# Ledger of designs, part 26: VHH binders against Phosphatidylinositide 4-phosphatase SAC2 (inpp5f)

Target 1, 352 residues: Phosphatidylinositide 4-phosphatase SAC2 (inpp5f), of Danio rerio (Zebrafish) (Brachydanio rerio) (a8e7c5r167to518)
Amino acid sequence: YKIFMDSDSFYYSLTYDLTNTVQRQGELGKSDQPLWKRVDDRFFWNKHMIKDLVDLQAPQVDFWVIPIIQGFVQVEELVVNYNESSDEERSSPETPLQEPTCVDDIHPRFTVALISRRSRHRAGMRYKRRGVDTDGHVANYVETEQLIHVHSHTLSFVQTRGSVPVFWSQAGYRYNPRPRIEKGERETMPYFASHFEKEVETYKKLVIINLVDQNGREKIIGDAYLKQVLLYNNPNLTYVSFDFHEHCRGMKFENVQTLTDAIYDIITDMRWAWVDQAGVICQQEGIFRVNCMDCLDRTNVVQAAIARVIMEQQLKKLGVMPPEQPLPLKCYRIYQVMWANNGDTISRQYAG
Below, E stands for the ipSAE of ESMFold2; O stands for the ipSAE of OpenDDE; V2 stands for 0.75 times the mean of E and O plus 0.25 times the DockQ between their complexes.

## First folded at step 13 (VHH; framework vhh_6fv0_2)

Design u3 (from t5 with T50V S53L Y57W; at its last look DockQ between E and O 0.68; V2 from the best seeds 0.00; counts 0 for: unsure alone 63.3 < 65)
Fold by ESMFold2, look of step 13:
Structure u3 (fold): chain B 352 residues (1-352), chain A 123 residues (1-123)
Amino acid sequence: as target 1 above (352 residues)
Amino acid sequence: QVQLQESGGGLVQPGGSLRLSCAASGFTFSRYAMYWVRQAPEKGLEWVSVINLEGDWTYYKDSVKGRFTVSRDNAKNTLYLQMNSLKPEDAAQYYCATDLYDWSGDYESFDYRGQGTQVTVSS
């Protein structure tokens, strides 16, 4: 599939529905309907711009209505080679296009892609950059799909991020404005529930990963989240907290492995989507919903770590990676850059 | 019902060769990476080789690299292991295996395997 990018982080494809995960496309079934009739409405950003064409309902215009997402797309080809030093690769004297295509053809290779799709809801509410609204939508809601393609197999793992779904703000004229709760817990519950009812309808089960600091200024937000989760008491929600700053001080992101080790069985039981030419082989059994205060840097690091665990499981399951070894160092370096670019792009879009 | 059946073991002199076969049935063979694993008398299970779904990528334990060759025929649902330059330490019960239900990629359990075929190497 071909994916086209514009300069403002908007993406479209003539043949592939960028608004839907691989899994959702499998659930929709085969159809000759135009792409815009099959989209996930949350991520259909040009819906209102082309409303007159959509309202016409003429078959010929259907193929000119191309769904556009706001978010991030990056695609890389990786090679499984344990005899290659990343230092030697990074010290390459030039960036020759043809030399990468002359890489050893006997080693396994696969394509990895990241697709982040930002919800169009709350897009025009700049002062409401935090929390939930009265429609149950949260600020900075992004669905990120990590895709692997190898031979005729397509593998997919999906995560979401979004603001803590209570009514809160962090606005002031000082350098570090303090967060504050705008509504009490009982007043908040219907809107918290409205948000998660939609999430459970879509994803069936959710594992919440709350990265908000459990001490200090962020505590009030983390406490509010946990209280709402307990009051909501839905068996389809699992709540996990991880004090990111306590464990990852000084930008030591490798310590996030403490979290992924602790929830390894949950990650494994989540599984992932797998499709080949014959159809759907398996499906992802829920979703991780990850947040920090703004759902930017900390969230991105944790999502990358969870998705890495899944990628290694996927590659080992297909025999693309050998047992008992981690991802080759060059592959890991490229993977880290892909996720860093994802985080930077989401951050720019959040800032406006 | 899912079944894996190994054959081709036997007695061979050091430096000799054997070819093992594994017939698979009851599942979609081409959708699973396949393993050869072995168990020596005083050791646990040890993976020997891995082959991907399509059969074009293979991995070997260092102790057998260059001497063993794994292959598969997805049309016949059959896995093969060509063992050359056999050493006394290669003597073991050999199993074909797959991870039908373990999504971690960790084959330490090897719960889905056949009954095995014995390879003995003696001078």
Scores: ipSAE 0.563, ipTM 0.835, lowest interface PAE 1.8, mean pLDDT 81
Fold by OpenDDE, look of step 13:
Structure u3 (fold): chain B 352 residues (1-352), chain A 123 residues (1-123)
Amino acid sequence: as target 1 above (352 residues)
Amino acid sequence: QVQLQESGGGLVQPGGSLRLSCAASGFTFSRYAMYWVRQAPEKGLEWVSVINLEGDWTYYKDSVKGRFTVSRDNAKNTLYLQMNSLKPEDAAQYYCATDLYDWSGDYESFDYRGQGTQVTVSS
């Protein structure tokens, strides 16, 4: 995958469609159509800029139109080595260095890619754009895809984030102002439904992970969200609330494991996209839609945690990892940095 | 129908060797990591070895490292376990197993496992 970065926020590829997931690409199949005609419109950031070119209806223009996404892309190659004792544990004199008789000097390797795609719809500063609009678009919608490549196998897991899909606002830039609901429940219902109908159409099933505080200033938004879910009453929507602040106070992000453990069956049932040279082996049967108020730090942490669970399952499925062991520490560190970078980049984009 | 059929078990003396085979059918063998698991009397199921899809990566339980070797022939849809320097504690029913549809990654919950082959190690 030759990915080019023009800036910290914009990505394009001459050979790969960054706007579509592996699963969507499989569904689209082989096409003689130019890349820009096959893209997911939601993530075609420069669509408006190329309008004049497209209007020329000249085949020659097709080669010049390169879809650009706004978001984040990072690719890393990881080596699974369990013998690399962290230098820190080597300092305890008492544990005889069991020479890892790894008879086979060949360690498993895999490539991991993280691709976040920001929707071109209602992209803006986090304080200026909140909630859903009359077209069913939510503020700061981002699709994040984790890709694993091993030999000829490509695995994908997709998550989304976005503003709570009700009409709400938060006034003020400097202070954590109280959020307010802008429209009543009944007035909001058709737009809420519109949003999730599109989501269900795209992703089949949605598991909402709402990280909005269940107490305090954010509660009003959380309550409104839940109420709309209940009113909408779609069997393809599952709602999970997790009070991130309550569980992860003091930057105890490890406590997110409480959530992932609780939804482990849901995670497992959701599956992931898996393709090889022969074709599709597995499809992702749903998606996690994670949100908080800003859909930034908390959201990123939870998405990373869910994605990690999936990655470990994927690697075990492929025999890249052994059973009953976590990802090697070195791999974990790199992985954490990738997600952190993702979060930071998206945050900067939200800030304008 | 997915089938896994183990063979090659038997009675051996301590220090002896056995080679287990697992014939797989009813699924695309080369798409799945394969596991050897074993269950001794009055003990739980434990994993012994895993081999990746292509057969170039293997893992072993610590207790069998250096003594057991897992391999596969994707053309023959067959999984192998060479067991050398067998110990009394290796005595168990050995199973080949794989996860086709459960996606749990937990070998105890794998949806496909053979009938097993008995390995007895006795003087």
Scores: ipSAE 0.895, ipTM 0.969, lowest interface PAE 0.4, mean pLDDT 92
ESMFold2 (binder alone), look of step 13: mean pLDDT 77; pTM 0.773

Design u4 (from t5 with T98K; at its last look DockQ between E and O 0.76; V2 from the best seeds 0.00; counts 0 for: pae E 2.1 > 2, grease 24.22 > 24.2)
Fold by ESMFold2, look of step 13:
Order: C-alpha cells, then sequence, then structure tokens
Structure u4 (fold): chain B 352 residues (1-352), chain A 123 residues (1-123)
C-alpha cells in the first residue's frame, strides 16, 4: 500500500485505512465502502474540516474524503543475516574477500512498520495539556502499531500511551515545576471511570505501565493514579509500576529489560494479531497502556522494549529467525532508529 | 486437534543416512512454520531445524548444518528431515513440532509435538 506524507505530522493513504489496526480492520471485514465510512473516529483528523461534505451523504463525496491521521509512519525492509559481527566487518582489512555463491546466500527478509495515531481529542493548544477532561479523554493519547509482513503473513502488535487520567497540571516553568492535582479524589472518579470504560470496550484488557517516579515531585501524580485504579476496581485492568529513573540512571536504557523480564509472561499472554490470505489466525488479547508524566521519552523507550519482545516471538514463530538467537545486530539498530524517530515525532506534535 | 506422527527412524551405521517423515493433521499445515527437535537419553530437548510455511527459509543447529536437510510438501501435509553422514551424537528420539513456543513462551511445550521416532547410530 502507498502512504503519502503532506507534512512531518500528517499521513494519508488512498487505499489503506491508517486509522485502524490490522485487528480492527479484520473485525470490520472486507468491504467496498469508502475508507472514511470505516475509520476509527479517534484518529480521523480531517473530520471537521470536511464535515459539511460528509453530512451531505452523497455518493460523489466518497472519492474526495481521504482520512488523515496525525502521527508517524515508517516502513523498513530488513534482512536476517548473522554474519555481520562488528569485529569481522570493522577491524579485518586482511580478511579474504569471500566469493559469494549465488545458490548458497538466501537470507530471510521481512518488513517492519510503525504506525502511530494521535487522538484528535484533547489535542493541540499553545501549552502542554495534562490529564483527563470531562468527556473522559486524556492528553497526548497515541496508539502505536508495530507491523511485520512476510509473504502473505501480516502480524500486528498495538500499544497505547496517554496522560494519567486525573485532573492535574504542570505548566509554566523550565525547571520542572511541581505538578498539581486540580480536583479531589471523589470528584475525579466518574471521569477516570469514563475513560477506562471506553478503553475496556475497545481493547478488552489493559495492562497499565506507570513509569512516573515513586518518590519526589512526581509521587503525587503516581499516587493519584493508583488510588483511582483501586477505586475503579475493574478486573480487566492490571496495574504495574516501574520507577524508570531509578532503574535507568545514566541513560542505561538496557536496564528496561528488568521490567520486560518481570512481566514477560504478561507480554506473551497478550499475544498479537496474525492474518494471512485465508483470514485471521489469532488476535491480540488486550493492550499495554504506558505513561510517564508527559508520555514522551520514557514511554517510548518502554514501548520499544515491549514491542521488541513481541517482534522476536513473531519472527521465530514465522520461521524467519532461528529459535535460539536474538535479532541480528543490524536489524536491531534499524529497529532502534525507527522507535527513536517515533518518539521524536510524537514529542514535536505534543508541543503543537 | 493437532496430530503429528513421525516415522522413518531406525538403526544406522555411522556415516549412514535416514529420512524422517512427519504426517500432520487437525490444522492447516501450510500456514505454519514447522520444526524438528530431538532428545537423547537423560538430556533436554534440542532444536534441530526450522522451515517456514512457504518452505523457502530454513535454519539448522550448527552441529547438523550441511548434513541435514529439512523440507515440506504442503499438498501432502508432510514434513521431512533428510539426515546424511550420521554421527553417534545424532542418536535421539526425533519429534516434529508445530510451534517451539506456546503463548506463555515455554520453549519445551509438549502439546505441539508428535510421539517421536527413534534414531540409533552404532557399529
Amino acid sequence: as target 1 above (352 residues)
Amino acid sequence: QVQLQESGGGLVQPGGSLRLSCAASGFTFSRYAMYWVRQAPEKGLEWVSTINSEGDYTYYKDSVKGRFTVSRDNAKNTLYLQMNSLKPEDAAQYYCAKDLYDWSGDYESFDYRGQGTQVTVSS
């Protein structure tokens, strides 16, 4: 499918519904309907720009209405090749030039894509928005889908990020001002519940990964989140906290593996969406909802780590990787760049 | 109900050859990668070979690379392992498997394997 970018932030496709995950598209089934009639409304950014045309309910409008998302799209083709050690490639000028034989050198290939879809609700202002509103929408809500494609197989894993759904602010200063709770615990309960009722309807089960610091200035927000989760008491929510700064001091992001190891069974039980030409093979059974204070850098690092665990499982299950090895180093480096670009793009959009 | 039935094992001299077969039923064979694993007495399960659903990507444990060839016939729902230049260390119970990992990540899940076929290398 062809994807077009009008600016750094906005994406559309004439033939592919960028607003829906592979799984949601499978649930809708095959259809000759125009894309705009099938979209996920949360991510239909040009809806109000063309509202009068859509309201006409005329057949000729269908070819003018192309759904646009705000977010991020990057697609890469990767090759599974384990003969690319750094010592062998970088420091061996005298290594004999190996004569490749055309018959012997077939390496598996796969496509990886990231699609991030920013919710149009509670978005866009002159300053950074925080928390939930009275409609149950949260600031900086982004759905990120990681896709794998090999031959006729399409695999998908989806995560969300979004502000802690209580009423709070942290505006004004360059020097990390103190966050402030704007409404009391009891007053917040129905709006917290409204947000998560919509989330449970969409994703069925949620695993909350709360990355805010458990001590210091962020504690008030983390405590408020946990209190609301306990009050809401929904069996479809699982709450996990991980003090990102405590574990990843000195930019040691490899220590995020402490988290993914601890929740490894939860990650594998989540599964993923898998389709081929004959239809749906399996579906993702829930979603990770990840947050820090602004849902930017810490959130992006953790989401990339979770998605990497899933990607390796997916590639091994497809027979594209051998079962006893990690991703090849070049694949992992490109993967890291894709997720870094995702994080940078989401960060720029949040400022606008 | 997934059913996998291995055959073709037996006694062979060092340097000899055997061809294992795996008959599959109870699932759409052509949608899935398939695996050969083996287990010697008093040892854990050892991965031997992988072939993807289309049959164009294959992987082998280093100890068997160049001697073993995995293949599949999706029209007959069968998986094969051609074993050449057999060594005493290749003696084991050989299983075909639909999946090496269950959804909980357990590499040694027995639910996705057949009953096995014995390969013995001696003399």
Scores: ipSAE 0.523, ipTM 0.817, lowest interface PAE 2.1, mean pLDDT 82
Fold by OpenDDE, look of step 13:
Structure u4 (fold): chain B 352 residues (1-352), chain A 123 residues (1-123)
Amino acid sequence: as target 1 above (352 residues)
Amino acid sequence: QVQLQESGGGLVQPGGSLRLSCAASGFTFSRYAMYWVRQAPEKGLEWVSTINSEGDYTYYKDSVKGRFTVSRDNAKNTLYLQMNSLKPEDAAQYYCAKDLYDWSGDYESFDYRGQGTQVTVSS
């Protein structure tokens, strides 16, 4: 598939539907319908722009309408090579020359793609748009899909992020203003429910990973979120709180492993989408919805960590990686850069 | 139902060779990576080798590298393990597996392994 980047924020493809996940594409099946009629409406950024064209109901227009997503797309080809000792470790005289494990001359290769799709609903500057609206849309909603392609196999893992789905605001541009709840608990309930009903309809099960601080200024929002979850009382909704600041103080992002270890069973049970030439092998049975206050840096780190766990599982399942070994360092580095780029790009979009 | 049947085990002297086979049924064999695992007496289950669905990617436990070769015939739904230069420490019940990890993430829950074939290495 050829992906075109018009800018840092807008992506389109003439041959691939960037608005739908691999799983959704499988569900939609083969269709003679034009691409723009098959897209996920949430992520059809230019829908409003083409309204006049679509209204013409001219078949000729179908060829000209290209769905555009706002978000992030990066594709990398990775090679699994465990013999590439980092030049840095070779310089320490004390490391016994690990006999080059005669890894067969053929190093496994796989393609990784990261696609983030920003919702066209309530897209705006992070300080201006927070919370849920009366339509059940949350501010700064992004679906992120990690794709792995090996031979005829395509694997996908999808996560989402978005603002805490209560009515809240944060006034002021310069100072980290204290967040405020704008509506009462009872008033918020139907809109909270509306949001998650749609989410459950789309993704079957949701695991909320709330990274909002459990202490300090953010606590009020975290508490409001938890209260709504409890009130909603949906068995398809699981709530996990992880105090990112507490665990990852000093940029110790490695401590996110504490979270991934804690939710490992959930990750495993969630599974992922897997398709090959013969069809669907497995489906993702749920989704992680990760959020903090801004759904930016912390969220990106946690999503990346979860996605890494999944990727390793996927690659091991495919026989691309050996069991009980981590990703090669080179692969990991490239992978980290991809997620970092994703985070940065989304952050810029949030800032305007 | 996934069925795996191992064969080819036996008694060999140190330095000898065996070729294990695994007949697979109940699933589309060619779509999945396959694994060899083994369990020695009073030891846990350990991974021995992996081969991807296409057969072009293989991995081995360090202790068996250079001595063991995994291969597959997708047309015959059969997995193979050629074991050369066998050592006493290779003695174990050998299993072929479709999954190392049951979706439960535990190595020990190999729900998709055969009955195994016994490999004994004795002088």
Scores: ipSAE 0.881, ipTM 0.956, lowest interface PAE 0.4, mean pLDDT 91
ESMFold2 (binder alone), look of step 13: mean pLDDT 79; pTM 0.801

Design u5 (from t5 with L100R; at its last look DockQ between E and O 0.75; V2 from the best seeds 0.00; counts 0 for: pae E 2.6 > 2)
Fold by ESMFold2, look of step 13:
Structure u5 (fold): chain B 352 residues (1-352), chain A 123 residues (1-123)
Amino acid sequence: as target 1 above (352 residues)
Amino acid sequence: QVQLQESGGGLVQPGGSLRLSCAASGFTFSRYAMYWVRQAPEKGLEWVSTINSEGDYTYYKDSVKGRFTVSRDNAKNTLYLQMNSLKPEDAAQYYCATDRYDWSGDYESFDYRGQGTQVTVSS
């Protein structure tokens, strides 16, 4: 609450550090320092515009330096009411909806927010680029944080997306051209390792969800990823593959449940960040890193599905929803719209 | 370290009432949702009721809705279940529970519960 958001693609807050997750803000602790001194550098988008002012380190500069992210923010207040569909059925679709004049029963409420923050690295290139660069940064790297707020409780679940960190290219998606590996396996390894060393430093453990097709044109990219993961041989990486097109043919996105069921224990053991007025209750124990070829539509669908599993666990744990039912249908419909808006916004930013 | 102690059970006639209490210690009671579960002989655990940490959101199994009322007093670290219009099928061992250590959100485990208190309904 009291987060101020402005712009289609760029967001800031005068009092809240939009560059850091709830968990990272807790790890930084309390401080009187200005926001810009505490930011996550990956997401500090206006850093270069004000570099000379930031380098001065003068107290009066702190007033003018407001961290800006590129990404997506949406906040919704949801009501847990399992009778909402009955109310809609009794209302005529052809007439304007009228709110009841009676005093409704108190229904549980919670706030859901999505914050996606796009890395400023590799953004100075054309937005259709793929793979890793010589600094170990990947194309289309986005950290998405799903927040739940109820009373004094703040809960957070974080995922990342980013291009397969090898050197590869693929011209426009409309022709489905054959993707091409641009550098050999051994030449690629230092840059693959550079990328994941930073990721492990930040998130400790990673569960890679590779959605690239295991057959056909995409196979060469999926094989290259697996080869690098095996050569890198880091125990903090877990590799999971899911052939999205094979399982979700004909827009049957409900079949993503096959994936979430298969990794349910991994999702549960990941946990989430949970903070109240007395402090930190628990922390997230790693991160899902999800990719397809461009890290857009398939990635967004899978991230939404994983985040939904966590959200239901969070709400049940808080006593905001009963243990024997899913989210109310209206809540789920709004949730789907939030994630669709997230995906659309990320797609526009990547495509230009 | 988590300690839960149920009390208030006993023998009642059908249609009678009981008020169960659960004294909690060893954790910050006010931070967590609490649950009532019950177990009849030869049956598994059954979820009965949930109350959130603030006490303003409550849920009930359909078979007890309208008859049972859950409440909590965070100053006394105590959970309550007011049971009215008791039926023979309500007879069971009743437990208060917390699952602060279960990250699945499924209440099937209910890993932390007390010794229970017996509710017997006889005609």
Scores: ipSAE 0.471, ipTM 0.797, lowest interface PAE 2.6, mean pLDDT 81
Fold by OpenDDE, look of step 13:
Structure u5 (fold): chain B 352 residues (1-352), chain A 123 residues (1-123)
Amino acid sequence: as target 1 above (352 residues)
Amino acid sequence: QVQLQESGGGLVQPGGSLRLSCAASGFTFSRYAMYWVRQAPEKGLEWVSTINSEGDYTYYKDSVKGRFTVSRDNAKNTLYLQMNSLKPEDAAQYYCATDRYDWSGDYESFDYRGQGTQVTVSS
């Protein structure tokens, strides 16, 4: 598939549907319909712009309509090589030259792609748009798909982020203003339900990872979120709270492992999409919906951590990685950069 | 039903060779990575080797690198383990395994393995 970047924020492909996950594409099957008719409407950024063209109902127009997503796309080819001792470890005189483990002449290669799709609904500046609306849309909703391709195998893992789905606001641009709840619990209930009904319809099960501080100014939003979850009482909705600031103070992002370890069974049970030449092998049975207040840095770190766990499982499943080994350092570094770029790009988009 | 049947084990002297085979049935063999694991008496299950579905990627436990070779024939639904320069510490029950319904990536949690074949290395 050829992906084109028009800018830092807009992506399109002439041959690939960037609006749909691998799993959704499989479900849609082969269609003679033009691409723009098969897209996920949530992520069809330029839908409004092509309205006049579509209204012409001329078949000739179909060729000219290219769906564009707002978000992030990066593709990297990675090589699994465990013999590449970091130059830094070689410089330590005390590390006995580990005899080059006869690494087979053939190093496994795999392609990793990261695709983030921003919802066209309630896309805006982070301080101006918060919470849920009367249509059940949340501010700054993003679907992120991690793709792995090896030989004929395509694997996918999808996560989402979005504003806490209650009516809330945060006044002020310059200072971390105190968040405010705008509507009561009862008034919020139907809209909260509407949001998650759509989500459950789309993704089957949702595991909420709420990174909102359990203390301080953010607590009111976290409490409101939990309360709505409890009131909604849907068995397809699981709620997990992780105080990111408490655990990762001082930029100790490695402590996110505490979270991933805690939810490891959930991660494993969720599975991921797996397609090969013969067809579908596995489906993702749910998604993680990760959020903080802004759904930016903290969210990105946690999503990356979860995705890494999945990637390692996937690669081991494929026999691309050996068991009991982590991802090679070089691979990990590239991978981290990809997620960082994703986070930065989404952050810029949130800023307007 | 997934079935794995190991064969080829036996008694060998140190330095000897064995070739293990695993006949697979009940699933599309060519779509999945396959594994060899072994269990020595009074020891836990240990991973020995992995081969991807295509057969071009292989991994080995460090202790068996250079001595063991994993291969597969997808047309025959058969997994192989050539074991050369066998050592007493290689003596174990060897199992062919697949993780068709396991998603953890942990070889100890693999949902399918055969009855195993006994490898004994004795002078």
Scores: ipSAE 0.894, ipTM 0.965, lowest interface PAE 0.4, mean pLDDT 91
ESMFold2 (binder alone), look of step 13: mean pLDDT 79; pTM 0.801

## First folded at step 14 (VHH; framework vhh_6fv0_2)

Design v1 (from u2 with T50V T98K L100R; at its last look DockQ between E and O 0.55; V2 from the best seeds 0.00; counts 0 for: unsure alone 64.7 < 65)
Fold by ESMFold2, look of step 14:
Structure v1 (fold): chain B 352 residues (1-352), chain A 123 residues (1-123)
Amino acid sequence: as target 1 above (352 residues)
Amino acid sequence: QVQLQESGGGLVQPGGSLRLSCAASGFTFSRYAMYWVRQAPEKGLEWVSVINLEGDYTYYKDSVKGRFTVSRDNAKNTLYLQMNSLKPEDAAQYYCAKDRYDWSGDYESFDYRGQGTQVTVSS
């Protein structure tokens, strides 16, 4: 698939529906319809701009109407090569750099892509919006899809982020403004439920990863979230809390492994989407919904960590990586840059 | 009903060659990366080689690279291991394996390996 970027924040493709995951594309089936008739409405950013053209129902206009997303797209082609690190100058190293290697000079290659689709809802006129609205939409809602492509195989793993779906605000630009709950627990219930009913309809099962600090200024928001989850009482929701600052003090982001180790079985059981020329091989059976207060830096780090676990499983399942080894260092560095760029882009879009 | 049946083992002198085969049935062979693993006496299982779905990407344990060649024929549902320049330390029971039918790519617990085939290298 070819993707065109018209600006830093907006993306389109003439032949691929950027609004839908690989899995949703498979659920829609094969079609020769124009792209805009197949879109996921949440991410169809130019819908209002072209409303008069769409209302014409004219076939000749259909292929001019190209769906546009706001978000992030980055595609990298990577080589699995464990011999890239420094070696001794002599004819052979004292010890092998790694046990696996190709018999000849062929190294496995794969494509990794990151597509983030920002919801057009509650993207409002005032930046730094928080929480849910009366339509059940949340601020800073982003669906991020990580794709792997090898030969004729396309693999996909999808996560969402979004503001805690209660009515809350955080005061202006003062230093460390305290968050405030704007509506009571019972008044919030129907709007919380409206949001998650749509999420469950779309993704079937959700695992909430709440990164809000469990003590201090953020506690009031985290407590409100948990109470609403308990009141909603839906068996398709799983709630996980992780005190990001407690575990990742001093920029020790490797300690996010504590979280991924603890939920490793949940990650594995969620599966991922896999299609090839014969059709759909498997599907993702749920989604991680990750949040912190603004769904930016902490959220991005945790999503990258979860997606890394999945990517290594995917690559090992395909035989692109050898057993018992992590990603080559160069691949991991590029992966980190991709996710950092994703986080920076989402942050700029949220700030205004 | 996953079945993996190894064959081709035997007794060989040091420096000799053997070709192992693994006949697969009960699953879609072309959708699995395939492994050769071995177990020497008094040792645990260790992986020897892996080959991807299409057969164009291979990996080998350092102790066997340059001497062993893994291949597959997806039309015949068969996995092969050509072992050249055999050493006494290569003597082991050899198994072919696939990942468990889960989505993790978890190779620490190989399932559905067969009875294996014995490779003996006598001095």
Scores: ipSAE 0.581, ipTM 0.841, lowest interface PAE 1.5, mean pLDDT 81
Fold by OpenDDE, look of step 14:
Structure v1 (fold): chain B 352 residues (1-352), chain A 123 residues (1-123)
Amino acid sequence: as target 1 above (352 residues)
Amino acid sequence: QVQLQESGGGLVQPGGSLRLSCAASGFTFSRYAMYWVRQAPEKGLEWVSVINLEGDYTYYKDSVKGRFTVSRDNAKNTLYLQMNSLKPEDAAQYYCAKDRYDWSGDYESFDYRGQGTQVTVSS
């Protein structure tokens, strides 16, 4: 049971570990340990609040401590139906009745859950917190897990977002001020490395999707990021640059498909977590780390696009979707709303 | 090694029926959606039907909808295709196929398929 403490920000469950992905839960295995001892520390938002309780070392504390995440949780049940003509298309008399390509007689059902977990490290407002710190933590770090549940199968795909892991700042609330690099390359190197060493340890391989503009005011940050990646020279890091503004100018978010098409092999190779009653079927072998300057709107759009590709693959793998078909329109709409809500919620949390 | 062996094909008159079977081995059958695909002379490979892991969700190509029924027996590692009201345009080599487990490539390429069984529809 997922309980909302604050409908917009804080989530907890008495029965489910919201701090760990399905994959991590599988790795941890069955444990008699209380939930709060098994959590991913990064996302245990109320850890500091319970410190006094934990320090009591009373056995009763185990029953009272419930891990809380800050982030976003939404669950939807979807029905795969290709016969549902969009009400909008029905209203246009001129649209020739596309013969309902009735592909199926049965309407499969599946549950989708979107869970975003905000790191408790370097939590703060976007204009106050940017870049990496001396502990290797980055501003606005969020792990987002998309879950699909069908019958006894649970599939998971995890992505992360986070600020560019260099020392940089952007002053001002009202204006889009020029970002500034705060430390030189050499000084930044160990902290950059520290950040990604931890990330690689956690996720094995990282594919960086940098959405920072390749031109204009943001270029300096993009260049700094690339330089650090090159200096770090870790084979477990792949760097992809996509100028979101260039490609999606005028709110042409559909052009993100250019990116997903370009990295399709990477997406496919990354795989996802799949668990059934018998155990782990497959694991996600890496993670996309998507960032822009704020790691908000652009990031959310790209993450949603990647996750959609994965969802379609997953559903096809399960035989819930037919081949050579996209997600049904109704499903897609709900999906888009979920991710939009995710984006909005995360944005509010970061913006204050 | 993944093995798929199709059977049940043959010559039938228009309006007739055939039941195809596919014996699967070398993989956990119950963890894969299974496909029937066909290739007619001078045509490309096309999917005909899909069945989910549990066997309760099925899809059909529009041209075969209402005439073909896919089913599976996970205990027997067997896939079936009941073909009723066969038409000349259904004549093809029929294959049982599965997705690649390693996720490399395109699921829809049907990388693993058997030798196929020939279906001929002629008066």
Scores: ipSAE 0.875, ipTM 0.953, lowest interface PAE 0.4, mean pLDDT 91
ESMFold2 (binder alone), look of step 14: mean pLDDT 78; pTM 0.794

